VH-VL binders against FAD synthase (ribL). Designs and how they scored, part 4

Target 1, 153 residues: FAD synthase (ribL), of Halorubrum lacusprofundi (b9lsn4)
Amino acid sequence: MTRVVAQGTFDLLHPGHVHYLEDAATYGDELHAIVARRTNVTHKPAPILCAEQRRDMVAALTAVDEAHLGHPEDVFVPIQRLDPDVIVLGFDQHHDEADIAAALAERGIDCRVERASGRDPRYEDELLSSGDIVDRILKQRGSDCDGAREGQR

## First folded at step 6 (VH-VL)

Design m3 (from m1 with light chain S99R)
Fold by ESMFold2, fold request of step 10:
Structure m3 (fold): chain C 153 residues (1-153), chain A 121 residues (1-121), chain B 113 residues (1-113)
Amino acid sequence: as target 1 above (153 residues)
Amino acid sequence: EVQLVQSGAEVKKPGESLKISCKGSGYSFTTYWIGWVRQMPGKGLEWMGFIYPADSDTRYSPSFQGQVTISADKSISTAYLQWSSLKASDTAMYYCARPYKFGDRYAFDIWGQGTLVTVSS
Amino acid sequence: DIVMTQSPDSLAVSLGERATINCKSSQSILYSSKNKNYLAWYQQKPGQPPKLLIYWASTRESGVPDRFSGSGSGTDFTLTISSLQAEDVAVYYCQQYYRLPHTFGQGTKVEIK
């Protein structure tokens, strides 16, 4: 059995996430998705949804055999636990494949590193990023000058 | 020396709780699964489940899911097997074991000495 | 679950003769792209915990005598003790670790005839 790992934030799910996970699944028999903790999402806005909810939504996708929470302190903990045969990087993820492969090798993980294909837009007005979804919500359902929605609870 | 040292034999009555322990030494405790194996009197070996101490990920054999609790305290390099209410059929030898490499697809090369649990009226 | 079935349940072999134990899995446990069979053999002497003898179907654990050998692939596996010694009286178990739950064969008791 070929075990594949994919990793991402997977905040507000969109067709790009589904494509990534479907493509990753083609590399093996069992796809494990690791959902990043809020504290490990740097250099971009914090996710809107909590990690447990993001994990549960990813786990419900047909392509995903199991979804896991990332480790708050060491992102390699779940990877080492799973000892995968293949790690598939997202199409736009900045990481150098060779650097990832080297980090895995130094931890004794015998693992191939691959990169998923990109998802082209298929529909007019399709949103393929969580940021775009957030922006759309703010413009359509937010107030002009408040910049946020408040609740009574 | 890599060792797994288990707590001593237990004699219990049905309905009592029990927590037995397995202390690892001589290796990086948190980076290896720790498994539990039951051997009923005169019977073979049964994999019960295991735990990954670094993040407490825990997996059970379907036949033991909900019947026992596997846990670990990484600060003292110790794994546990626990029953909330023992039955006479829980009478068995219990071994902890470690795979020879991190990851779940490896054979068990280190075994504890075993803990005999006797549950009798 | 992958069921592991050993045969025979017990056998008696004269000192110095060959002992052969078979293990059959209900599904293939060969990872063909790495050419690895996820099969281990354990020896359990009376009053002792199990001891790993062989992993990946044919790789001998360090310190295990040359008279122990493993063979087979896919679903059919064999443990051979080429020249049985008195110290080899034990129960032998096969185990798959290809997927969860990991499962053991029912055991084969080996005695001196």
Scores: ipSAE 0.576, ipTM 0.841, lowest interface PAE 2.0, mean pLDDT 91
Fold by ESMFold2 at other seeds, look of step 11:
Structure m3 (fold): chain C 153 residues (1-153), chain A 121 residues (1-121), chain B 113 residues (1-113)
Amino acid sequence: as target 1 above (153 residues)
Amino acid sequence: EVQLVQSGAEVKKPGESLKISCKGSGYSFTTYWIGWVRQMPGKGLEWMGFIYPADSDTRYSPSFQGQVTISADKSISTAYLQWSSLKASDTAMYYCARPYKFGDRYAFDIWGQGTLVTVSS
Amino acid sequence: DIVMTQSPDSLAVSLGERATINCKSSQSILYSSKNKNYLAWYQQKPGQPPKLLIYWASTRESGVPDRFSGSGSGTDFTLTISSLQAEDVAVYYCQQYYRLPHTFGQGTKVEIK
C-alpha cells in the first residue's frame, strides 16, 4: 500500500484544490491530506476558516482517504507519523522539491517528492484561488473598503 | 538502553475503573507509536491499538474501540491504557510495545514486561 | 481485517531436527513495488513478553541465532528453525503490519519430542 501525502491551507475550497488532491491521489493507494494550522500560514493572508472546518471539508472530498490537522509548532510531526512513500506538492507551491527532499532525508523519512499538474480554468467565470473568491465576495456583497476586515483563526 | 517499563499487577472487581502505565526511556519517546497488546490466559496476542505521543493521534482495533482508552503524557514519557468499567473477561496480561521505526507499518522490537490484570467477582 | 492463520497449532520436534511453522494471511501483505512483505515472527517463552525474531518476512532481528529463518511471500510464509535447541521451546506468532488493525496468528507451540 503506497501512502501519499498532500499538504495545503485549503481555505475556501475551489476546483484548483480538487484537481491537486485528485492528481496527488493518482500517485498511490491511500491519500492523506494535511491541513495547515493558522500559525503555519505566514507567507500569505490568514485563512478565513478555522483549521477544523478546513480539515472536515477536505475529508469529504472523494479523492481524500483521510485528512489531518497540521501540528501547531512542527509541521513535520504528522509527516513522520504517516511515514509516507510520496509527498505531492501543489503546482504553484513555493517549496523547491530538492529542499523538501533534503528536509525529509534529514528527518529519516524515505519519501519521493513529486509536484502535481496545474489546472487551467474550464469555465469563463471560474475562480481558482481562495484570494480570488474573497475578492469577488467583497466586490459583490461586501463594503467598498477592504480595510474593515482582518484575518483570524 | 531502550526500555518500556509497565506498572505493577492489578487485582480488581467488575465495574471498577483502572489505568495502567508504560514508561519509555532511552529513545525519543514522542516520535514512535506506542501500542498495546492483550494476551488472555492461555491465549494468543491481540493488537489493541496505537498512540503517537507527539500529537496524540490514536488508532484502535475495532474489537477494542469504545472498550478502552489509550492516552499518553509526553512530559513524563508515559503511555496509558484505561478502562472505565472492568469486566471479568478483561482478565489478561497487557503489554505495551514500540515499533522499531517512527511509522505505523513496522514490527514491534521493544516490549514492556507486561501488566497482569485480574478481574474477579 | 487481515486474518493470520498458523499451522500447526502445536509441533513436537527432536533436538537438532528442523521445525517448520506456516502462516497464511487472508489477503496479500506484499507491497509489490518495493518487494516488501509486512510480516513479523515473534517468540514467546513462558513468563516473558514476546521477542521479535524476523521482520519483512525474512530479515533476522539483531541477536537472533542463524538457525531461525523466515521465507515466503504474498499470503504464505514460513518460519524455520534449522536445528532445534532446548531453549527454542516456546510459542511462535506471526503478525502482519500491512494494514490496521495489525493482527497476529493464533500461535504455534513448539516442544521437544
Scores: ipSAE 0.517, ipTM 0.826, lowest interface PAE 2.6, mean pLDDT 91
Fold by ESMFold2 at other seeds, look of step 6:
Structure m3 (fold): chain C 153 residues (1-153), chain A 121 residues (1-121), chain B 113 residues (1-113)
Amino acid sequence: as target 1 above (153 residues)
Amino acid sequence: EVQLVQSGAEVKKPGESLKISCKGSGYSFTTYWIGWVRQMPGKGLEWMGFIYPADSDTRYSPSFQGQVTISADKSISTAYLQWSSLKASDTAMYYCARPYKFGDRYAFDIWGQGTLVTVSS
Amino acid sequence: DIVMTQSPDSLAVSLGERATINCKSSQSILYSSKNKNYLAWYQQKPGQPPKLLIYWASTRESGVPDRFSGSGSGTDFTLTISSLQAEDVAVYYCQQYYRLPHTFGQGTKVEIK
């Protein structure tokens, strides 16, 4: 039984997330997805949805055998608990696979590091990031309600 | 010096609650699963489930799901096995055990001394 | 669930003779890429907790006498005691830890004939 781990914020789900998880699942027999807690997301906007909702949505995807919440204090806790055989990085992650493998081995995790393929847009107006979805919502539906007026669009 | 020390033997009546303990020492308690194993009188070993104390992730054998509660208090390095209402069929020896490594796919190398639970009218 | 079945249920062996215990899993517990079988053997003497003897099917735990050896792969496994001694009177259990729930064999009682 090859255990695969994928990780991410998985905020507003989009086809890029689904592709990533489907591709990760091909690396083994069971796919575990670790959903980052808000406290673990520091260098990009905080997720819109609570971690439990994001986990439940990810768990419902057919490619995912189990979804887990990340640990609030130590990101390696769920990885050590799961002791995976393969970790699949997202397509856009810039870390060297060898450096990540070394960090895992330092912690006693005997684990292969792979990288998922990217997903090209298939539709003219397709959004492939949670940030882009949020930006579109704000542009189209974000009304200024700071006490002066309401949008009616 | 790695040890698992369990609470003492219990004699109970059907319908009573019970919580037995397993205290770990000599190692990093939170980084290893702690498992519970039942042995009914004259019978073999049955894996009941285990808990990962660092995040309280708890897994049960289907035979014991809903029948017992496994928990841990990492501040005192102690795992627990708990019944809300004991039955005579709960009469058994209960062992806690630790895998030799932090993942969930390792053999148990450290065992507690066992806690005998006797449930009779 | 992966069912572990031991044979025989009991055996009597003369001192100094070879004891052989078999364990069969209902499905493979071999991770073929790493050639690891997720199989352990435990010894339980009367009035004592179980003691780990063998893990990964054939790796002897520290402090276990070399007369104990494990072999097999996939679904069929064997524990061998090459020269039975009086202190080896016990019940022996196999266990798979390939996936949850972890399961034990029913046990094999070894006695002196």
Scores: ipSAE 0.509, ipTM 0.821, lowest interface PAE 2.4, mean pLDDT 90
Fold by ESMFold2 at other seeds, look of step 8:
Structure m3 (fold): chain C 153 residues (1-153), chain A 121 residues (1-121), chain B 113 residues (1-113)
Amino acid sequence: as target 1 above (153 residues)
Amino acid sequence: EVQLVQSGAEVKKPGESLKISCKGSGYSFTTYWIGWVRQMPGKGLEWMGFIYPADSDTRYSPSFQGQVTISADKSISTAYLQWSSLKASDTAMYYCARPYKFGDRYAFDIWGQGTLVTVSS
Amino acid sequence: DIVMTQSPDSLAVSLGERATINCKSSQSILYSSKNKNYLAWYQQKPGQPPKLLIYWASTRESGVPDRFSGSGSGTDFTLTISSLQAEDVAVYYCQQYYRLPHTFGQGTKVEIK
């Protein structure tokens, strides 16, 4: 049985997340998703939702067999615990495959590193990032002060 | 030398609580699963579950889910198996064991000496 | 859950003779791309904890005498003791570690005839 690991922030879920996890699942028999802790998200704004909620939402996706919280100090803890056969990086994730493979080898993890395909928008008004969703919410539902509305919703 | 040393034998009555221990030494305690195996008198081995001490991820056999609590204190390299209310059917030998590698799909190469738990009224 | 079934339940063998223990899993425990069978054999002598003998179906653990050997693949596995010694009187267990929950066979008692 081939065990696959995917990892990410998975803040506000969107079709890009679903595509990534569905693509990752094709690499093996069971897909484990690691949900990053806020402290491990350094290349973009901090997630809005707490890690436990994000983990629970990811766990509900049909492609995902289990969802796990990342470790607050050592991101390799859940990876070592799972000892996966394949790690699938997100299409736009900033990590270099060779560097990840080297770090895994140093820790004795015999694991292939793959990268998921990207997802094209399928609908005219589709949002494929948590940031875009947040921006849309602020544009349509934001307010300048309590009790007053300005702008479109 | 890699060792697992368990707490001593226990004689208890039904309804009492119990927490038995398994102390690991000679290896990186936090980076290996540590499991518990029950052996009822004259019977075979039953995997109860195990814990990964580095992050406390805990897995139970369906037969033991909700019946026992597995925990670990990584500051003293010790795993625990505990009951809140013992039954006579809990009379058994209990072993802790460690797989030979950090993942959950490896054989148990190190075993504790066992803790005999006797529950009778 | 993967059920492990051993045969026979008990076995009496003369000193120096071959002992053969079988173990069958209810589903394949072979990871075919790595050609690894997730099967272990343990020896348990009276009053002692189990001792690992064989892992990956056929790999002997360090310090285990070469009279112990494992074979088989997929669902059918065998432990062989090529020349039984007095100290080999024990109960032998197979175990799968392919998928949780890990499961053991019911055990095979080996005695001197």
Scores: ipSAE 0.529, ipTM 0.829, lowest interface PAE 2.5, mean pLDDT 91

Design m3 (from m1 with light chain S99R)
Fold by ESMFold2 at other seeds, fold request of step 10:
Structure m3 (fold): chain C 153 residues (1-153), chain A 121 residues (1-121), chain B 113 residues (1-113)
Amino acid sequence: as target 1 above (153 residues)
Amino acid sequence: EVQLVQSGAEVKKPGESLKISCKGSGYSFTTYWIGWVRQMPGKGLEWMGFIYPADSDTRYSPSFQGQVTISADKSISTAYLQWSSLKASDTAMYYCARPYKFGDRYAFDIWGQGTLVTVSS
Amino acid sequence: DIVMTQSPDSLAVSLGERATINCKSSQSILYSSKNKNYLAWYQQKPGQPPKLLIYWASTRESGVPDRFSGSGSGTDFTLTISSLQAEDVAVYYCQQYYRLPHTFGQGTKVEIK
């Protein structure tokens, strides 16, 4: 059994997340997804949804065999526990494969690092990021004190 | 030296509760799974489950799910196996054991000495 | 659950003779890309906890005498004691650690004939 790990915030789920997890699943037999804690998301706005909800939604995806909460202080705790054969990074994730591989080797984890393919839009007006979904919600359901909502594509 | 030291033998009656312990020493307790194995009198070994102390992730064999509780106290490097209501069929030797690496897909290389639990009326 | 079945249940062997114990898994436990069979053998002497003998089906644990060897792949595995010694009287167990739960075989008792 090839065990694969994927990790991400997985806030508002979108087709980009599904593609990432489906692509990660092709690297092995068992896909484990680690859902980052809010305290570990420092490069972008904090997630809207709590970690437990994000974990439960990810666990429901067909490609995912099990979803796990990240550790609040040490992101490598669940990785070491799972001892995966492959870690698959998201297409646009800011981590460098070499840096991740070095950190794994330092901890004695025998694990290959790969990066998932990107997802091209398949439908007109498709949103492929949680930020874009939030922006759409704010435009359509937020204040319209300036008098107009943006039209649909 | 890596060691697992278990609590002493227990004689109990049906319906009583029990918590037995397994103390790890000589290694990083929190970064290895620690498991429990039952051996009924004159019978073989049965994998009951294990716990990862760093985050308390706990897994059970289906045969033992809901029948026992596995837990750990990281501050004293100790794992526990616990029954809320013992049955006569719980009479057995109970071993704790550790895989030789931090992942779950490894053989058990370190075993405790065993704790004999006797449940009779 | 992956069921592990050992044969025979008991075995009587003269000192210095060969003892052979078989273990069959209900599913393959070979991770083919790493060429690893997730199979261990344990020895349990009377009154003692189990002791790891063999892991990865054929790799001898440190300190285990050369007379113990493991072989097999996929679903069929063998533990061989090439020349039985008095101290080898024990029960021997196979275990798979490929998938949870990490099931054991029922055991094979080895005695001196």
Scores: ipSAE 0.545, ipTM 0.834, lowest interface PAE 2.2, mean pLDDT 91
Fold by ESMFold2, look of step 11:
Structure m3 (fold): chain C 153 residues (1-153), chain A 121 residues (1-121), chain B 113 residues (1-113)
Amino acid sequence: as target 1 above (153 residues)
Amino acid sequence: EVQLVQSGAEVKKPGESLKISCKGSGYSFTTYWIGWVRQMPGKGLEWMGFIYPADSDTRYSPSFQGQVTISADKSISTAYLQWSSLKASDTAMYYCARPYKFGDRYAFDIWGQGTLVTVSS
Amino acid sequence: DIVMTQSPDSLAVSLGERATINCKSSQSILYSSKNKNYLAWYQQKPGQPPKLLIYWASTRESGVPDRFSGSGSGTDFTLTISSLQAEDVAVYYCQQYYRLPHTFGQGTKVEIK
């Protein structure tokens, strides 16, 4: 059994997430998805949903054989536990493949590093990021008190 | 030296609770699975499950799911096997064991000395 | 679950003679892409915990005498003791660690005839 690991925040699920996980699954026989903890989401807004809910949603996807919570202090804990054969990075993930490979080698993990393909929009109004979904919700359903509260973060 | 040292033998009655221990030393305790193996009197070895102490991820054999609890306290490098209500059929030798590498697809190279549990009314 | 079946259940072998133990898995435990068989052999002497002898079907654990050898692939595996010694009297178990739950064979008792 070739074991594949994919990792991400997987907040509000969108077709980009599904594509990533489907592409990652093609690299082996079983796909394990690691869902990042809030403490490990450092270069984008904190996720809307709690980690357990995000894990449960990812676990329900057909491409995913098992979903796991990340470790709050050391992102490599679940990777060592799983000892995967392949780690597949997301298309837009800002991790240097060489840096990841070096960190795996330092930890004795014999694992190939790959990067998933990107997903082009298939529909003119398709949203392929959790941030865009949040922005759409706020625009269409956001509170609108006296004085119109535009531009809140 | 790399060692797994288990708690001493137990004599119990049905319905009583029990928690037995397995202390690891001489290696990085948190980065190896710790497994539990049952051996009933005169019988073979049965894998019960294991735990990864670094994040407490725990896996059970279907035969033991809901029958026992596997846990670990990484601050004292100790794994546990516990019953909330013992049965006479729990009479057995219980071993803890460690695979030779991190990861769940490796053979067990280090074994504890065993803990004999006797349950009789 | 992968069932591991050993044969024979027991055997008696003269001192210095060859002992052969077979183990069959209900499913292949060969990881084809790495060409590795996820099979281990353990020795258990009376009153002692099991001791690892062989892993990856044929790799001898450190400190194990070279009279112990493992062979086989896929579903059929063999442990051979080329020249039985008095200290080899034990029960021998095979184990797969390919998939959870990790399962053992029922054991083979080896005695001196």
Scores: ipSAE 0.549, ipTM 0.836, lowest interface PAE 2.3, mean pLDDT 91
Fold by ESMFold2 at other seeds, fold request of step 10:
Structure m3 (fold): chain C 153 residues (1-153), chain A 121 residues (1-121), chain B 113 residues (1-113)
Amino acid sequence: as target 1 above (153 residues)
Amino acid sequence: EVQLVQSGAEVKKPGESLKISCKGSGYSFTTYWIGWVRQMPGKGLEWMGFIYPADSDTRYSPSFQGQVTISADKSISTAYLQWSSLKASDTAMYYCARPYKFGDRYAFDIWGQGTLVTVSS
Amino acid sequence: DIVMTQSPDSLAVSLGERATINCKSSQSILYSSKNKNYLAWYQQKPGQPPKLLIYWASTRESGVPDRFSGSGSGTDFTLTISSLQAEDVAVYYCQQYYRLPHTFGQGTKVEIK
């Protein structure tokens, strides 16, 4: 049995997340998704949802066999625990495959590093990032932007 | 030298609680699963479950889920097997064991000496 | 659960003769892409913990004598002791570690005839 690992924040789920996880699942028999801790998300705004909720939502996706919380201090802890055969990076993740492969080899993890395909928009007005969803909510329902809210007089 | 050293034999009555220990030394305790294996008198080996001490991820065999608690204290390199209410059928030898690599898909190369638990009224 | 079934339950063999123990899994434990069978063999003498003999179905653990060998693939596995010694009197267990829960065979007692 080929074990695959995917990792991400997975805040407000969107079709890009689903595509990533579905593509990752094609690399093996068992897909494990690692949900990043808030303290380890430093390259963008902190996630809206708590890690446990994000983990539970990811676990409910058909492509995902199990979802895990990341480790607050060492991102490689759950990776070593799982000892995967393949790690699949997200399409837009700014990771150097060679650097990740080197870090895995240094830790004795015998694992391929692959990158998922991108998700093209399929529908008019489709949102493919958690940030875009937040922006849409604020424009349509924000209390500080009355002209953008639905149904208010 | 890589070692697993278990706590001593126990004689208990049904309904009593018990916590037995397994101390690892000579290796990086937190980066290997520690498993527990039961052997009832005159019977074979049964995998009970294991714990990954670095993050306390714990997995149980279905027949032991809810019957025991597996835990670890990584600050003292020690894993535990615990019963809240012992039954006579818990009378057995209990081994802790470590796989030879990190990850759950490896054979156990290091075993503790065993802890005999006797539960009788 | 993957059920591991050993045969025979008990085996009596003359010193210096071949002892053969069979182990069958209820489903394949071969990881084809790595050509690895997730099967181990353990030896247990009275009053002692189990000792790892063989892993990956056929790889001897360090310090295990050459007379011990493992073979088989998929669902059918064999432990062979090519020339039984008095010190080999023990119970032998197979174990799969392909999927959780990891499971052991029921054991095979090897005795001197």
Scores: ipSAE 0.569, ipTM 0.841, lowest interface PAE 2.1, mean pLDDT 91
Fold by ESMFold2, fold request of step 10:
Structure m3 (fold): chain C 153 residues (1-153), chain A 121 residues (1-121), chain B 113 residues (1-113)
Amino acid sequence: as target 1 above (153 residues)
Amino acid sequence: EVQLVQSGAEVKKPGESLKISCKGSGYSFTTYWIGWVRQMPGKGLEWMGFIYPADSDTRYSPSFQGQVTISADKSISTAYLQWSSLKASDTAMYYCARPYKFGDRYAFDIWGQGTLVTVSS
Amino acid sequence: DIVMTQSPDSLAVSLGERATINCKSSQSILYSSKNKNYLAWYQQKPGQPPKLLIYWASTRESGVPDRFSGSGSGTDFTLTISSLQAEDVAVYYCQQYYRLPHTFGQGTKVEIK
């Protein structure tokens, strides 16, 4: 049984997340998703939702066999625990595949690194990032003065 | 050189609580699952569950879910098996064991010496 | 759960003769892409903890005598002791570690005839 790991913040779920996890699932028989802890999200704004809620939402997706909380201090702890056969990076995740492979090898994890395909918009006005969803909410519901907006991303 | 050393035998009455221990040495305690196996008198081996000490991820056999608590204190390289209220049917030998590699899909190569728990009125 | 069934429950073998223990799993425990069968054999002598003999169905643990061998694949596995010695009197268990919960066979007691 090929065990696959996918990792991400998975804050406000959107079709990009679903595509990523569905694509990751095609690499094996059992997909484990690791939900990043707030303390380990350093390259972008802190998630809006708590890790337990994000984990529970990801666990409900058909493609995901199990969802796990990341470790608050060492992101490799759950990866070592699972000892996966494949790790699938998100299409736009900022990690270098070779650097990840080297870090896994250093830790004795015999694991292939792959990257998921991207998802093109399929519908008019579709949002494919949590940041875009937040920005839309703020534009439509977050201002007192005739639609003036701040925090656009 | 890798070893697991368990706490000594226990004689208890029904309804009492109990916590037995398993101390690991000679290896990186936090990077291996450590499991518990029950053997009732004259019976075979039963996998109870295991814990990953680095993050306390704990898995139970369905037969033992809610019946015992598995825990670990990584600062002293020790795993625990505990009951809040013992029953006579808990009378058994209890072993801790470690797989030979990190990850949950490996055989147990290191075993503790066993802790005999006797529960009688 | 994957059920492991051993046969026979008890086996009496003359000193120096071959002992054969069978183990069947209720589901395949072969990871075909790695060609690995997630099966182990343990020996337990009276008053002692279990001792790992064989893992991956056929790989002998270090320090285990050559007379112990494992074979089989998928759902059917065999432990063979090619020339039984007095010190081999024990209970032998198979175990799958393919999927949680890990499960053991019921054990096979080996005695001298």
Scores: ipSAE 0.555, ipTM 0.840, lowest interface PAE 2.2, mean pLDDT 91

